# Miniprotein binders against Rap guanine nucleotide exchange factor 1 (epac-1): the designs that were tried, part 21

Target 1, 139 residues: Rap guanine nucleotide exchange factor 1 (epac-1), of Caenorhabditis elegans (p34578r516to654)
Amino acid sequence: CGYSVMAGKAEKILEYVLETRIDALGDDISELDVFVEDFILTHDAFMPDNTVCNFLKSYYFRTPYRATRDSITDSCTEEVRCKRRVVQFVYVWCSLLRVNFFLNPVTNSFVEELFCHVIDDRKRLGGMEDILTRIGSIR
Below, E stands for the ipSAE of ESMFold2; O stands for the ipSAE of OpenDDE; V2 stands for 0.75 times the mean of E and O plus 0.25 times the DockQ between their complexes.

## First folded at step 22 (miniprotein)

Design TL3 (from TL1 with Q90A S97K A98K; at its last look DockQ between E and O 0.04; V2 from the best seeds 0.00; counts 0 for: pae E 5.9 > 1.5, pTM E .749 < .8, SAP 81.11 > 70, placed apart)
Fold by ESMFold2, look of step 22:
Structure TL3 (fold): chain B 139 residues (1-139), chain A 101 residues (1-101)
Amino acid sequence: as target 1 above (139 residues)
Amino acid sequence: SSEDRAYLYEGWMLALKAFLLRYLGDPEEAEKEYETAIQHFTEAIRINPDDPRLYLRRGYAYAYMGDFEEALADFTRAVELDPEYALAKAWLGMAKKKLGE
């Protein structure tokens, strides 16, 4: 379907969700976040599942800009934060859809891929243990 | 307390289920779930008539059912209650396009 004005607005909304609403959630998603839930309910009009998953995958692998003097730990912290945001979003998404999340082949396939990426990243990045715990509670 | 509005969003859970059933190949069951969701959203609106998100959710269910006049009214109300509600504005535009045909 390619790029459209509506698709551009949806990506900005999803980015806002990841950077603001998801970060504000604690490790317990029992808190009600109507904005996130409303986005997940209505996104099909603006951002089909495959488009959401592609954006999340791109966001997961972001390598934030760093100065030449930045430590690997500082760079890893920002990289890990992007990964944490994606896993938390997927956890909320799965929690809202329950079994129907896994019956959808697009979202089910994405979670399988994401789980493998988290395991691989845990082998090379510090700070991945809470992220592995979160994705493991799905998988 | 952590789910103070769980009863307000019961219809939303049914609408979410109906949406997925439509894409997973059971549209007749999805239609039944949307009809029930509309009733729950209507009751939630009676309790809290100034919550723009309830109108968006009921409007979405109406739009699925093909009731675009009702959906347009709900989306319009949601935008009136929150003019910065980007999702409601997008759905309002979609409903207007459907009615203009």
Scores: ipSAE 0.015, ipTM 0.356, lowest interface PAE 5.9, mean pLDDT 74
Fold by OpenDDE base, look of step 22:
Structure TL3 (fold): chain B 139 residues (1-139), chain A 101 residues (1-101)
Amino acid sequence: as target 1 above (139 residues)
Amino acid sequence: SSEDRAYLYEGWMLALKAFLLRYLGDPEEAEKEYETAIQHFTEAIRINPDDPRLYLRRGYAYAYMGDFEEALADFTRAVELDPEYALAKAWLGMAKKKLGE
């Protein structure tokens, strides 16, 4: 019960990180946000890897609320944005954990799954090229 | 040790909670949580005074509270412990800028 409550709060925090912190990150890990780093390195205390991955997956497939959609184009852009954020987060995660990221069956399998999704989405969505490149660099 | 990690984890959770609260428009409650986080980090540092990451995290909490002097001290210590700690160096620079240095 207590763990679930904590996990719920952590999910909100993760969502915040994805929405407000990930986009600001560059390719240089030296500029990594402390909160992003802290989350990645310590989340297992309150949110196991599989839960994080499940959340990221859900976020990856998140469709924008209609209320925030000004146009179909905007909706697509937002959809791609969510996907980009997830892939970027995973990239940072991999960068921080390095070999340990791939030694973990949860994160390793998640990257492969995510890669497949990106490939599929590249077929139907514009703006996925950079995302594909990024996820490909992780594997 | 397991003990300092416990404090680190608790402090982290509190700091993130504080950050969220601030984002949601409750800076007062956020500050309370940051203060509590700082206490946890302080205990962690007491246990493991040579871990640069602990100073970084505490410094971060100070910075978000607007206490850049304390943040500067922590970031400085972090860099002293690990001169190659990129994040610590970056935040040290930021703290200096905030203080006009």
Scores: ipSAE 0.018, ipTM 0.349, lowest interface PAE 4.4, mean pLDDT 83
ESMFold2 (binder alone), look of step 22: mean pLDDT 80; pTM 0.765

Design TL4 (from TK4 with K13E Q20M R24W Q90S M94L S97K; at its last look DockQ between E and O 0.03; V2 from the best seeds 0.00; counts 0 for: pae E 4.5 > 1.5, pTM E .785 < .8, SAP 78.59 > 70, placed apart)
Fold by OpenDDE base, look of step 22:
Structure TL4 (fold): chain B 139 residues (1-139), chain A 101 residues (1-101)
Amino acid sequence: as target 1 above (139 residues)
Amino acid sequence: SSEDRAYLYEGWELALKAFMLRYWGDPEEAEKEYETAIQHFTEAIRINPDDPRLYLRRGYAYAYMGDFEEALADFTRAVELDPEYALAKSWLGLAKKALGE
């Protein structure tokens, strides 16, 4: 099927978005990166919502050395950065789809799951406060 | 440019509306919105013929309407304009598959 054929490419695209596009976004997403918008609007053709969520979850828990990162970067800082990128992506996703994001059981449940992870991580990691605030604003 | 951005966002809003209608509303009405989006992007392309993003978005609208021939043309043009445009390359592949290539 189309999903199977494009799965590898789709994951690379999503990773590219997380690694290169999300960090450039501010709190005001009124003028969002058009590449991010295009991905959010069109990913369903080659990457269903559940697959996106699963990838985001995996990325959220990604270790710094698995992501071909700069070895000079602090591991904890990089860990939190990955978490921030995921939450920011979800924030953008929610902002674009609005009520429809929550009407979808896949994305709705993922937000709840992600929220729980953020809460847990805040207990263990520094720098999670803004991430918690952001994910809280989505719910 | 600011004008280019305006065209992209207007098209995005139309595409989003169509998307929402397709999944949560009336699919027939969604098709009408995609047609409107196509018209919008066609005009935008007339003004900005070298913006690969416009072709991607118009191609996307065609694809969701089942017009993969037109979609293929748009995705092809997008990739020609920007060979590193990942989303355009992905959609190009999908369009080719849909047409049996």
Scores: ipSAE 0.362, ipTM 0.704, lowest interface PAE 1.4, mean pLDDT 85
Fold by ESMFold2, look of step 22:
Structure TL4 (fold): chain B 139 residues (1-139), chain A 101 residues (1-101)
Amino acid sequence: as target 1 above (139 residues)
Amino acid sequence: SSEDRAYLYEGWELALKAFMLRYWGDPEEAEKEYETAIQHFTEAIRINPDDPRLYLRRGYAYAYMGDFEEALADFTRAVELDPEYALAKSWLGLAKKALGE
């Protein structure tokens, strides 16, 4: 009918942001990509906050498989990379909206949920310490 | 409700198309898509004038078109309808700064 196709296209753009633009960011957000900033400030025109948060949650828990010689290490590394991308995106999102991000119940509750997931994942995954530091600095 | 959902979804698709055109296509064509999105959001607002999301979305399109006074009015209305609407509050501040510069 149209709405399912629209949702799929918006999710493809967010996936592109996570996998291409967010990965290219350093630790200093003063050098933000104009594309990332524009997406974060305008996404509600075509992708509501709840839809963004739901996609981010599904992306956070991805366990991508990739056929390589070192597939076990690559799978673990890619799992942590997906988690890092989501936390970095949320960090940038909070940094742009500041207090207004936390006054929104949807985004505020998502950060709390994400923080709990990162704490749990640190118990079973190596390489989560920088991610925990980043999510802990939000708030 | 069903009628305003149809206009809302058409506006969303046009806004998404305009965003994609801005970065991977012709920016002038993107502006035309935002103009059409404004028309669809305006009709959705006529049907449901108390939905703050409609005003925020129309405000985006106005701001992209450079119509900052219209955008400010829409962002103001969105914040009045939902004082916890983070994006609307952020855009309201940006629109005020743009007009006060």
Scores: ipSAE 0.167, ipTM 0.574, lowest interface PAE 4.5, mean pLDDT 79
ESMFold2 (binder alone), look of step 22: mean pLDDT 78; pTM 0.733

Design TL5 (from TL3 with A15V E31L D51Y; at its last look DockQ between E and O 0.04; V2 from the best seeds 0.00; counts 0 for: pae E 5.4 > 1.5, SAP 88.142 > 70, placed apart)
Fold by ESMFold2, look of step 22:
Structure TL5 (fold): chain B 139 residues (1-139), chain A 101 residues (1-101)
Amino acid sequence: as target 1 above (139 residues)
Amino acid sequence: SSEDRAYLYEGWMLVLKAFLLRYLGDPEEALKEYETAIQHFTEAIRINPDYPRLYLRRGYAYAYMGDFEEALADFTRAVELDPEYALAKAWLGMAKKKLGE
């Protein structure tokens, strides 16, 4: 039960990071938000890598609820934003850990899977080009 | 043992609380929680001095408080105990950067 409590709190923190911190990050990792860095580098004790990856996959495929008819185009834009946030988070994660990210079979396998999802989504969603560029730069 | 696991879990709960406090914009209170977490990890290390994760966690708390000399020592020890510990290597590099090494 203690593990379950820690995992629940960690998921809320990860969601906060994705929704509030990741959009502001650029390509220059030297200006990384300390909060994001703290989470990435300490999560293994309270949120194992496979749990992080499963949450990221779930977030990647979110289709935010359409609030009104006037916001129908916003639901497509927000779907792409969820995907952008996940890819940016993985980019930062890989950039901080470098070779060690790829030595971990869980995280290595996840980035390959994510790349395939981005390729598939580009076929049906506009605005995926920058996301594809970012995930390709990880490789 | 059960005693070192108790100190490990209590210390980690304090780290999670400190992380949330920083998220909520109360970094002064977060520092107090990191100080208490360090005490718990130090006791766990006394009981089980060869467990690299204890050094990583204490080192993290030191680094957050700005005590990068102490953090560097702990991260170095974690990597010595487990040379394949990816997260400990990442924190070691970050501590060296902060110290200008």
Scores: ipSAE 0.017, ipTM 0.266, lowest interface PAE 5.4, mean pLDDT 76
Fold by OpenDDE base, look of step 22:
Structure TL5 (fold): chain B 139 residues (1-139), chain A 101 residues (1-101)
Amino acid sequence: as target 1 above (139 residues)
Amino acid sequence: SSEDRAYLYEGWMLVLKAFLLRYLGDPEEALKEYETAIQHFTEAIRINPDYPRLYLRRGYAYAYMGDFEEALADFTRAVELDPEYALAKAWLGMAKKKLGE
């Protein structure tokens, strides 16, 4: 149906953002990537917050076999990279919306859930410390 | 330019205000803020008619208000100005689908 097609396209956009735009962002987001900023500020016209969060969650737990763009990258490194991208996206999202991010129960609850996942993953995976620091800074 | 960025941020602030109002339980007032945002972007476009992001932002405001015809027009203009504007192209497609095109 038309709705499913639209949802699919929106998810592809978000995937594009995560895989091609987020990695280029630094800690100073005062001058954000134009595409990332516009997506965050305009997505809800076609993609509700809960859908974004659900996709981010799925991406967070994505295995390297699903993220096949870099076949030469270590599987563990790729796994952590996906997690970092999600957390960085959320960080940017929070930075743009500020208090409004936490006034939204969907995004507020998602941050808490994501924080728990990061804590759990830190126990299993190397390279999660900076990710933990980042997610902690937005709680 | 710095001026262009200022236009975007001013409009962005209005969007955030609308967002806040919506979650405070006042969606009607939120809609008014989107209307104000549209006016702001319209003025900005008058000053700089060749800035694709202004059309994208105004189009978004229209889309949120359910005016997908106006959104479509703005997204179309954004793509005309920058054919490689991926996000505008994406929203353009979605707006078309909303309208059954």
Scores: ipSAE 0.313, ipTM 0.678, lowest interface PAE 1.6, mean pLDDT 86
ESMFold2 (binder alone), look of step 22: mean pLDDT 83; pTM 0.814

Design TL6 (from TL1 with Q90K M94L S97K; at its last look DockQ between E and O 0.22; V2 from the best seeds 0.00; counts 0 for: pae E 6.3 > 1.5, pTM E .770 < .8, SAP 80.859 > 70, placed apart)
Fold by ESMFold2, look of step 22:
Structure TL6 (fold): chain B 139 residues (1-139), chain A 101 residues (1-101)
Amino acid sequence: as target 1 above (139 residues)
Amino acid sequence: SSEDRAYLYEGWMLALKAFLLRYLGDPEEAEKEYETAIQHFTEAIRINPDDPRLYLRRGYAYAYMGDFEEALADFTRAVELDPEYALAKKWLGLAKKALGE
């Protein structure tokens, strides 16, 4: 019974984590806050790994668009920002779980898939080099 | 062990639920969930009194409730159990400031 609110809101939790907590985080994961650590250590109770990975993939490929066009829309920068958030989240996830992240075939396969997407996106998007460095450090 | 992990997960789930309720605009319900989380962390501490993560989480719930003296005690205990626990040291400092710098 304690799970029902969390299960119904799981994607909103993950979206919040990506946009507010992960976006602000730098290299040093020792600065993680309690909320992000709790989410990563407990999500399997309300959001299975495959569901998390599917959401992350969907989020990675977002191409945000503004309905109003008062000036030049900066959609390319926002697109890269979405990709950066996903790669940083996976970096944190791996950093907290260490060997257990790679022993899990779902998460291990996802990081390999994500690496390939980052390589492909570097061919067409500027600003991907720090993202490539981060995903490469996971392997 | 399996038993202490079950209490830890239940407390963490309730704390996450409380945060979500506050984030989604229901802070009164969030407060009730933090009170319940405190009860579960207290039981987990009775079973495993040497786990610093339990004290950090109970202290955070106390701090949300404005119970900063209780929060300070829990954060202090978490740092005593693990002096390298960066989050516990951060929250210990914040609780000290709330009580009177």
Scores: ipSAE 0.040, ipTM 0.417, lowest interface PAE 6.3, mean pLDDT 76
Fold by OpenDDE base, look of step 22:
Structure TL6 (fold): chain B 139 residues (1-139), chain A 101 residues (1-101)
Amino acid sequence: as target 1 above (139 residues)
Amino acid sequence: SSEDRAYLYEGWMLALKAFLLRYLGDPEEAEKEYETAIQHFTEAIRINPDDPRLYLRRGYAYAYMGDFEEALADFTRAVELDPEYALAKKWLGLAKKALGE
């Protein structure tokens, strides 16, 4: 019970990271956000890798709430944004753990799964090219 | 032990929450969570004073709230306990930089 509560709180933090911190990192991750770095390096205390990956997967497939029909274009943009954030997060995660990222079967398998999803989405969504390039660079 | 780990985990969560709250514009609540986090880490350290990880985590909490002098002390202790602790060394450097050293 206590672990589940803590996990829930950690998920909110992860969501915050994805929504507010990841976009600011850019391509140069040499100046990595301290908060993001600490989360990635210490999350296992509250969120095991599989839980993080599951959350990221859910976030990747998050469908934006369409408040109005007039924002179809906006919804697509938001959809791609979520996907970009997930891939960027994984990229940062990989950059921090380096070889250890791939020695972990959970994260290693998640990259492959994510790659497949990106390929599929690239077929139907615009703006996925950079995302595909990024996820491809991790493999 | 399980006890110090419990304090460590709770402290970690609270520290991150405090940091989040600060950035969200709720400094009062952030301060409350921060103080509680520090208390948890302190208890963990009391239980296991030779664990460099505990000092690192408390150091993070201090750093998150801009208390770099306290952070520096903790990171220093962490490195003393484990000179090969890469994260502690990194943050020791960052804390020194923050203080102009």
Scores: ipSAE 0.055, ipTM 0.465, lowest interface PAE 3.0, mean pLDDT 85
ESMFold2 (binder alone), look of step 22: mean pLDDT 82; pTM 0.786

## First folded at step 23 (miniprotein)

Design TM1 (from TK4 with G11A A15V D51Y G93A; at its last look DockQ between E and O 0.72; V2 from the best seeds 0.00; counts 0 for: pae E 5.4 > 1.5, pTM E .780 < .8)
Fold by OpenDDE base, look of step 23:
Structure TM1 (fold): chain B 139 residues (1-139), chain A 101 residues (1-101)
Amino acid sequence: as target 1 above (139 residues)
Amino acid sequence: SSEDRAYLYEAWKLVLKAFQLRYRGDPEEAEKEYETAIQHFTEAIRINPDYPRLYLRRGYAYAYMGDFEEALADFTRAVELDPEYALAKQWLAMAKSALGE
């Protein structure tokens, strides 16, 4: 019961990070958002890696109708935005953990799975080119 | 200030190093790095006692060392300083759980 409550709060924090903090990050993450960094480095205490990955996967496939409160943007644009946020988050995650990111079977396998999804989506969605480039750079 | 952020970052780099050492199976060396990080955070807190993030990060180092009593104190202070600090509240709950509270 207690763990479930903590997990729920952690998911809300992760959603907040994705929706409000990740978009502000540039290609050069030398000026990393401290909040994002803190979450990535400390989440394991209350949100295991597999849970994070599962959430990210769900967010990646989030439909515009279930996505952010921003109702103003085109549905296709919003769909791609969610995918971009997930890939960017994983990029930051990898940059912080470095080799340890790939030594972890959970995160290692998740990157490969995500890469496959990006490839598939590139075939059907516009605006996925930079996302594909980014995910490819962390494999 | 920018200087405060720089100092915080340098101290946090030690925590990250310790984290990586733990992954490599070197817990003793990791503990030394955590202790060093805690010292740096302590000095930073002396200079900036009202900065919630300093308490959060020091608390994390304590928690990783298994010192949940000290971690609890730090997380509590972080939340007192910023009641809307989501991460601090989450870690506070974790520390309480670890202590059976």
Scores: ipSAE 0.111, ipTM 0.543, lowest interface PAE 3.2, mean pLDDT 84
Fold by ESMFold2, look of step 23:
Structure TM1 (fold): chain B 139 residues (1-139), chain A 101 residues (1-101)
Amino acid sequence: as target 1 above (139 residues)
Amino acid sequence: SSEDRAYLYEAWKLVLKAFQLRYRGDPEEAEKEYETAIQHFTEAIRINPDYPRLYLRRGYAYAYMGDFEEALADFTRAVELDPEYALAKQWLAMAKSALGE
């Protein structure tokens, strides 16, 4: 019977993580944000893996618009930023779960799908090189 | 602070191990790891009773064991100590739902 009230609140929490916490992380997760760690390790209680992956996919393809004089350029920059945030989130997720991430067919299939999307987007978008490197290191 | 961080880290590793055991279909061994983690968090709370993360993470362990009354108490305390922690509020709502509140 579909999406629950708690799942809707969880999507807002995941969006918050992507927009505010994931950008603050460096390449090294030795100083991982405690909020991000707790969300990744506990989300299954209120947001199933498939729901997380579906939200991440929708976020990956966002082309946010901002009312500016150069809104087209800002939209392309923000498009790549959304993609970077998703790949970084998955990188952290995999880093915390290790082999369990890949033994789960939902998350394993999502990484393969995401890798294909990054490869395709690299053909048409600049600034995807670091994103490709990061998703490739997960596989 | 360094000692508190080390103690919290060791307790949290037990929670992660229990998660992995439950995922792999060994719930009886997972329960033992949760119980041990709870003991360590309880001792850490006695040393630092105002650190909201300790209550939040002990609450996770209680909730995964099905001890929702204990989890509710811990999540309530975590939210009192940090009212802006959205994930703690989410877990508080989950514990209330499990208890029919």
Scores: ipSAE 0.083, ipTM 0.483, lowest interface PAE 5.4, mean pLDDT 76
ESMFold2 (binder alone), look of step 23: mean pLDDT 80; pTM 0.768

Design TM2 (from TM1 with Q90A M94L S97K; at its last look DockQ between E and O 0.62; V2 from the best seeds 0.00; counts 0 for: pae E 4.3 > 1.5, pTM E .778 < .8, SAP 72.406 > 70)
Fold by ESMFold2, look of step 23:
Structure TM2 (fold): chain B 139 residues (1-139), chain A 101 residues (1-101)
Amino acid sequence: as target 1 above (139 residues)
Amino acid sequence: SSEDRAYLYEAWKLVLKAFQLRYRGDPEEAEKEYETAIQHFTEAIRINPDYPRLYLRRGYAYAYMGDFEEALADFTRAVELDPEYALAKAWLALAKKALGE
């Protein structure tokens, strides 16, 4: 089961990217994070596109647990943060692959699905406007 | 200046092109671009031999061409230069598995 251990490491790397690297990226990706770029260009050796997309979808729908009842940590704000991370990751992914992102049925279908989820979530969640703008610019 | 680094940008663009060609199912064309990129990374390493990302990226090219002995050497060097670089560690493990180590 050596491939299983390798896949587990790849998921940890993707989670690390989402948790620590993606939030630091601004609106201008001209100075892209090297770690993020390298992961996107090499992940297929460890983690197929559909596995990446499935992980991103599960991350997108996370609803963080409120353990402290602290006003600093808003449950809805944390939920939107997870969604923002996924959309930003896909934006970077598309920016690196350009036309090949859309020629790949897996990634093309995923961005279409994600766009629909963002539209739906805008109806019930505040703070989705920047996310909607970002996913719309991908299409 | 920035023109003195043109070979670095060219090598990286060749890796991106090869990656995109492989995505399209053009492995023979991708291999030619990886070979050229390796030449440019080798020159960049001669200029800056302590930059782990250069070894990691040259290692990518070797690995995608199936040259896992060369890839293993590069990934080993990248991990030596930056022991906390998770991607280099993951690629090192992959190269070892490909060689039956």
Scores: ipSAE 0.203, ipTM 0.573, lowest interface PAE 4.3, mean pLDDT 77
Fold by OpenDDE base, look of step 23:
Structure TM2 (fold): chain B 139 residues (1-139), chain A 101 residues (1-101)
Amino acid sequence: as target 1 above (139 residues)
Amino acid sequence: SSEDRAYLYEAWKLVLKAFQLRYRGDPEEAEKEYETAIQHFTEAIRINPDYPRLYLRRGYAYAYMGDFEEALADFTRAVELDPEYALAKAWLALAKKALGE
């Protein structure tokens, strides 16, 4: 029960990171948000990698009706925004862990799965070009 | 400062190395790397005793080793220094639960 409570808190933090912190990140790791970095590096004890990946997957496929309460944003734009945030998060994750990211079968497998989803979405959604480029640079 | 962040990151690389060693089935060597990392964090804390992030990361290393008593102390200090530090508060709760509190 205690673990589940902690996992819940971690999930809320992860959602907060995705919604409020990721968009401001640049491509240079030196400009990484301290809060984002700390979360990525210290989540493991109460939110295992598979749980993080599952959450990210769910967030990736969020529809505007479920993802945000912002009624002003175009639905298609918001859909792509969620996808971008997930890919950017994974990019930062990989940048921090380096080889350890790929030695972990969970995160390694998730990147491959995410790559496939991005390819599929590129076929049907506008604005996915940069996302495809970014996910490709991780692999 | 940028220098502080750089040092913190270098120390954390030892923790990352320990992760790799654990995955490869070498927990003893992983333990050594965690201990080395903790030493580096300790030195950093000596220089910057009011930096919450240092306590958080050292505490994490302790927790990963299963030393939740030391982790509890570090997380407590981190929260004292920054009561709004969400991650520190989360880890503090975890450490307390691990100790049966």
Scores: ipSAE 0.187, ipTM 0.598, lowest interface PAE 2.3, mean pLDDT 84
ESMFold2 (binder alone), look of step 23: mean pLDDT 79; pTM 0.746

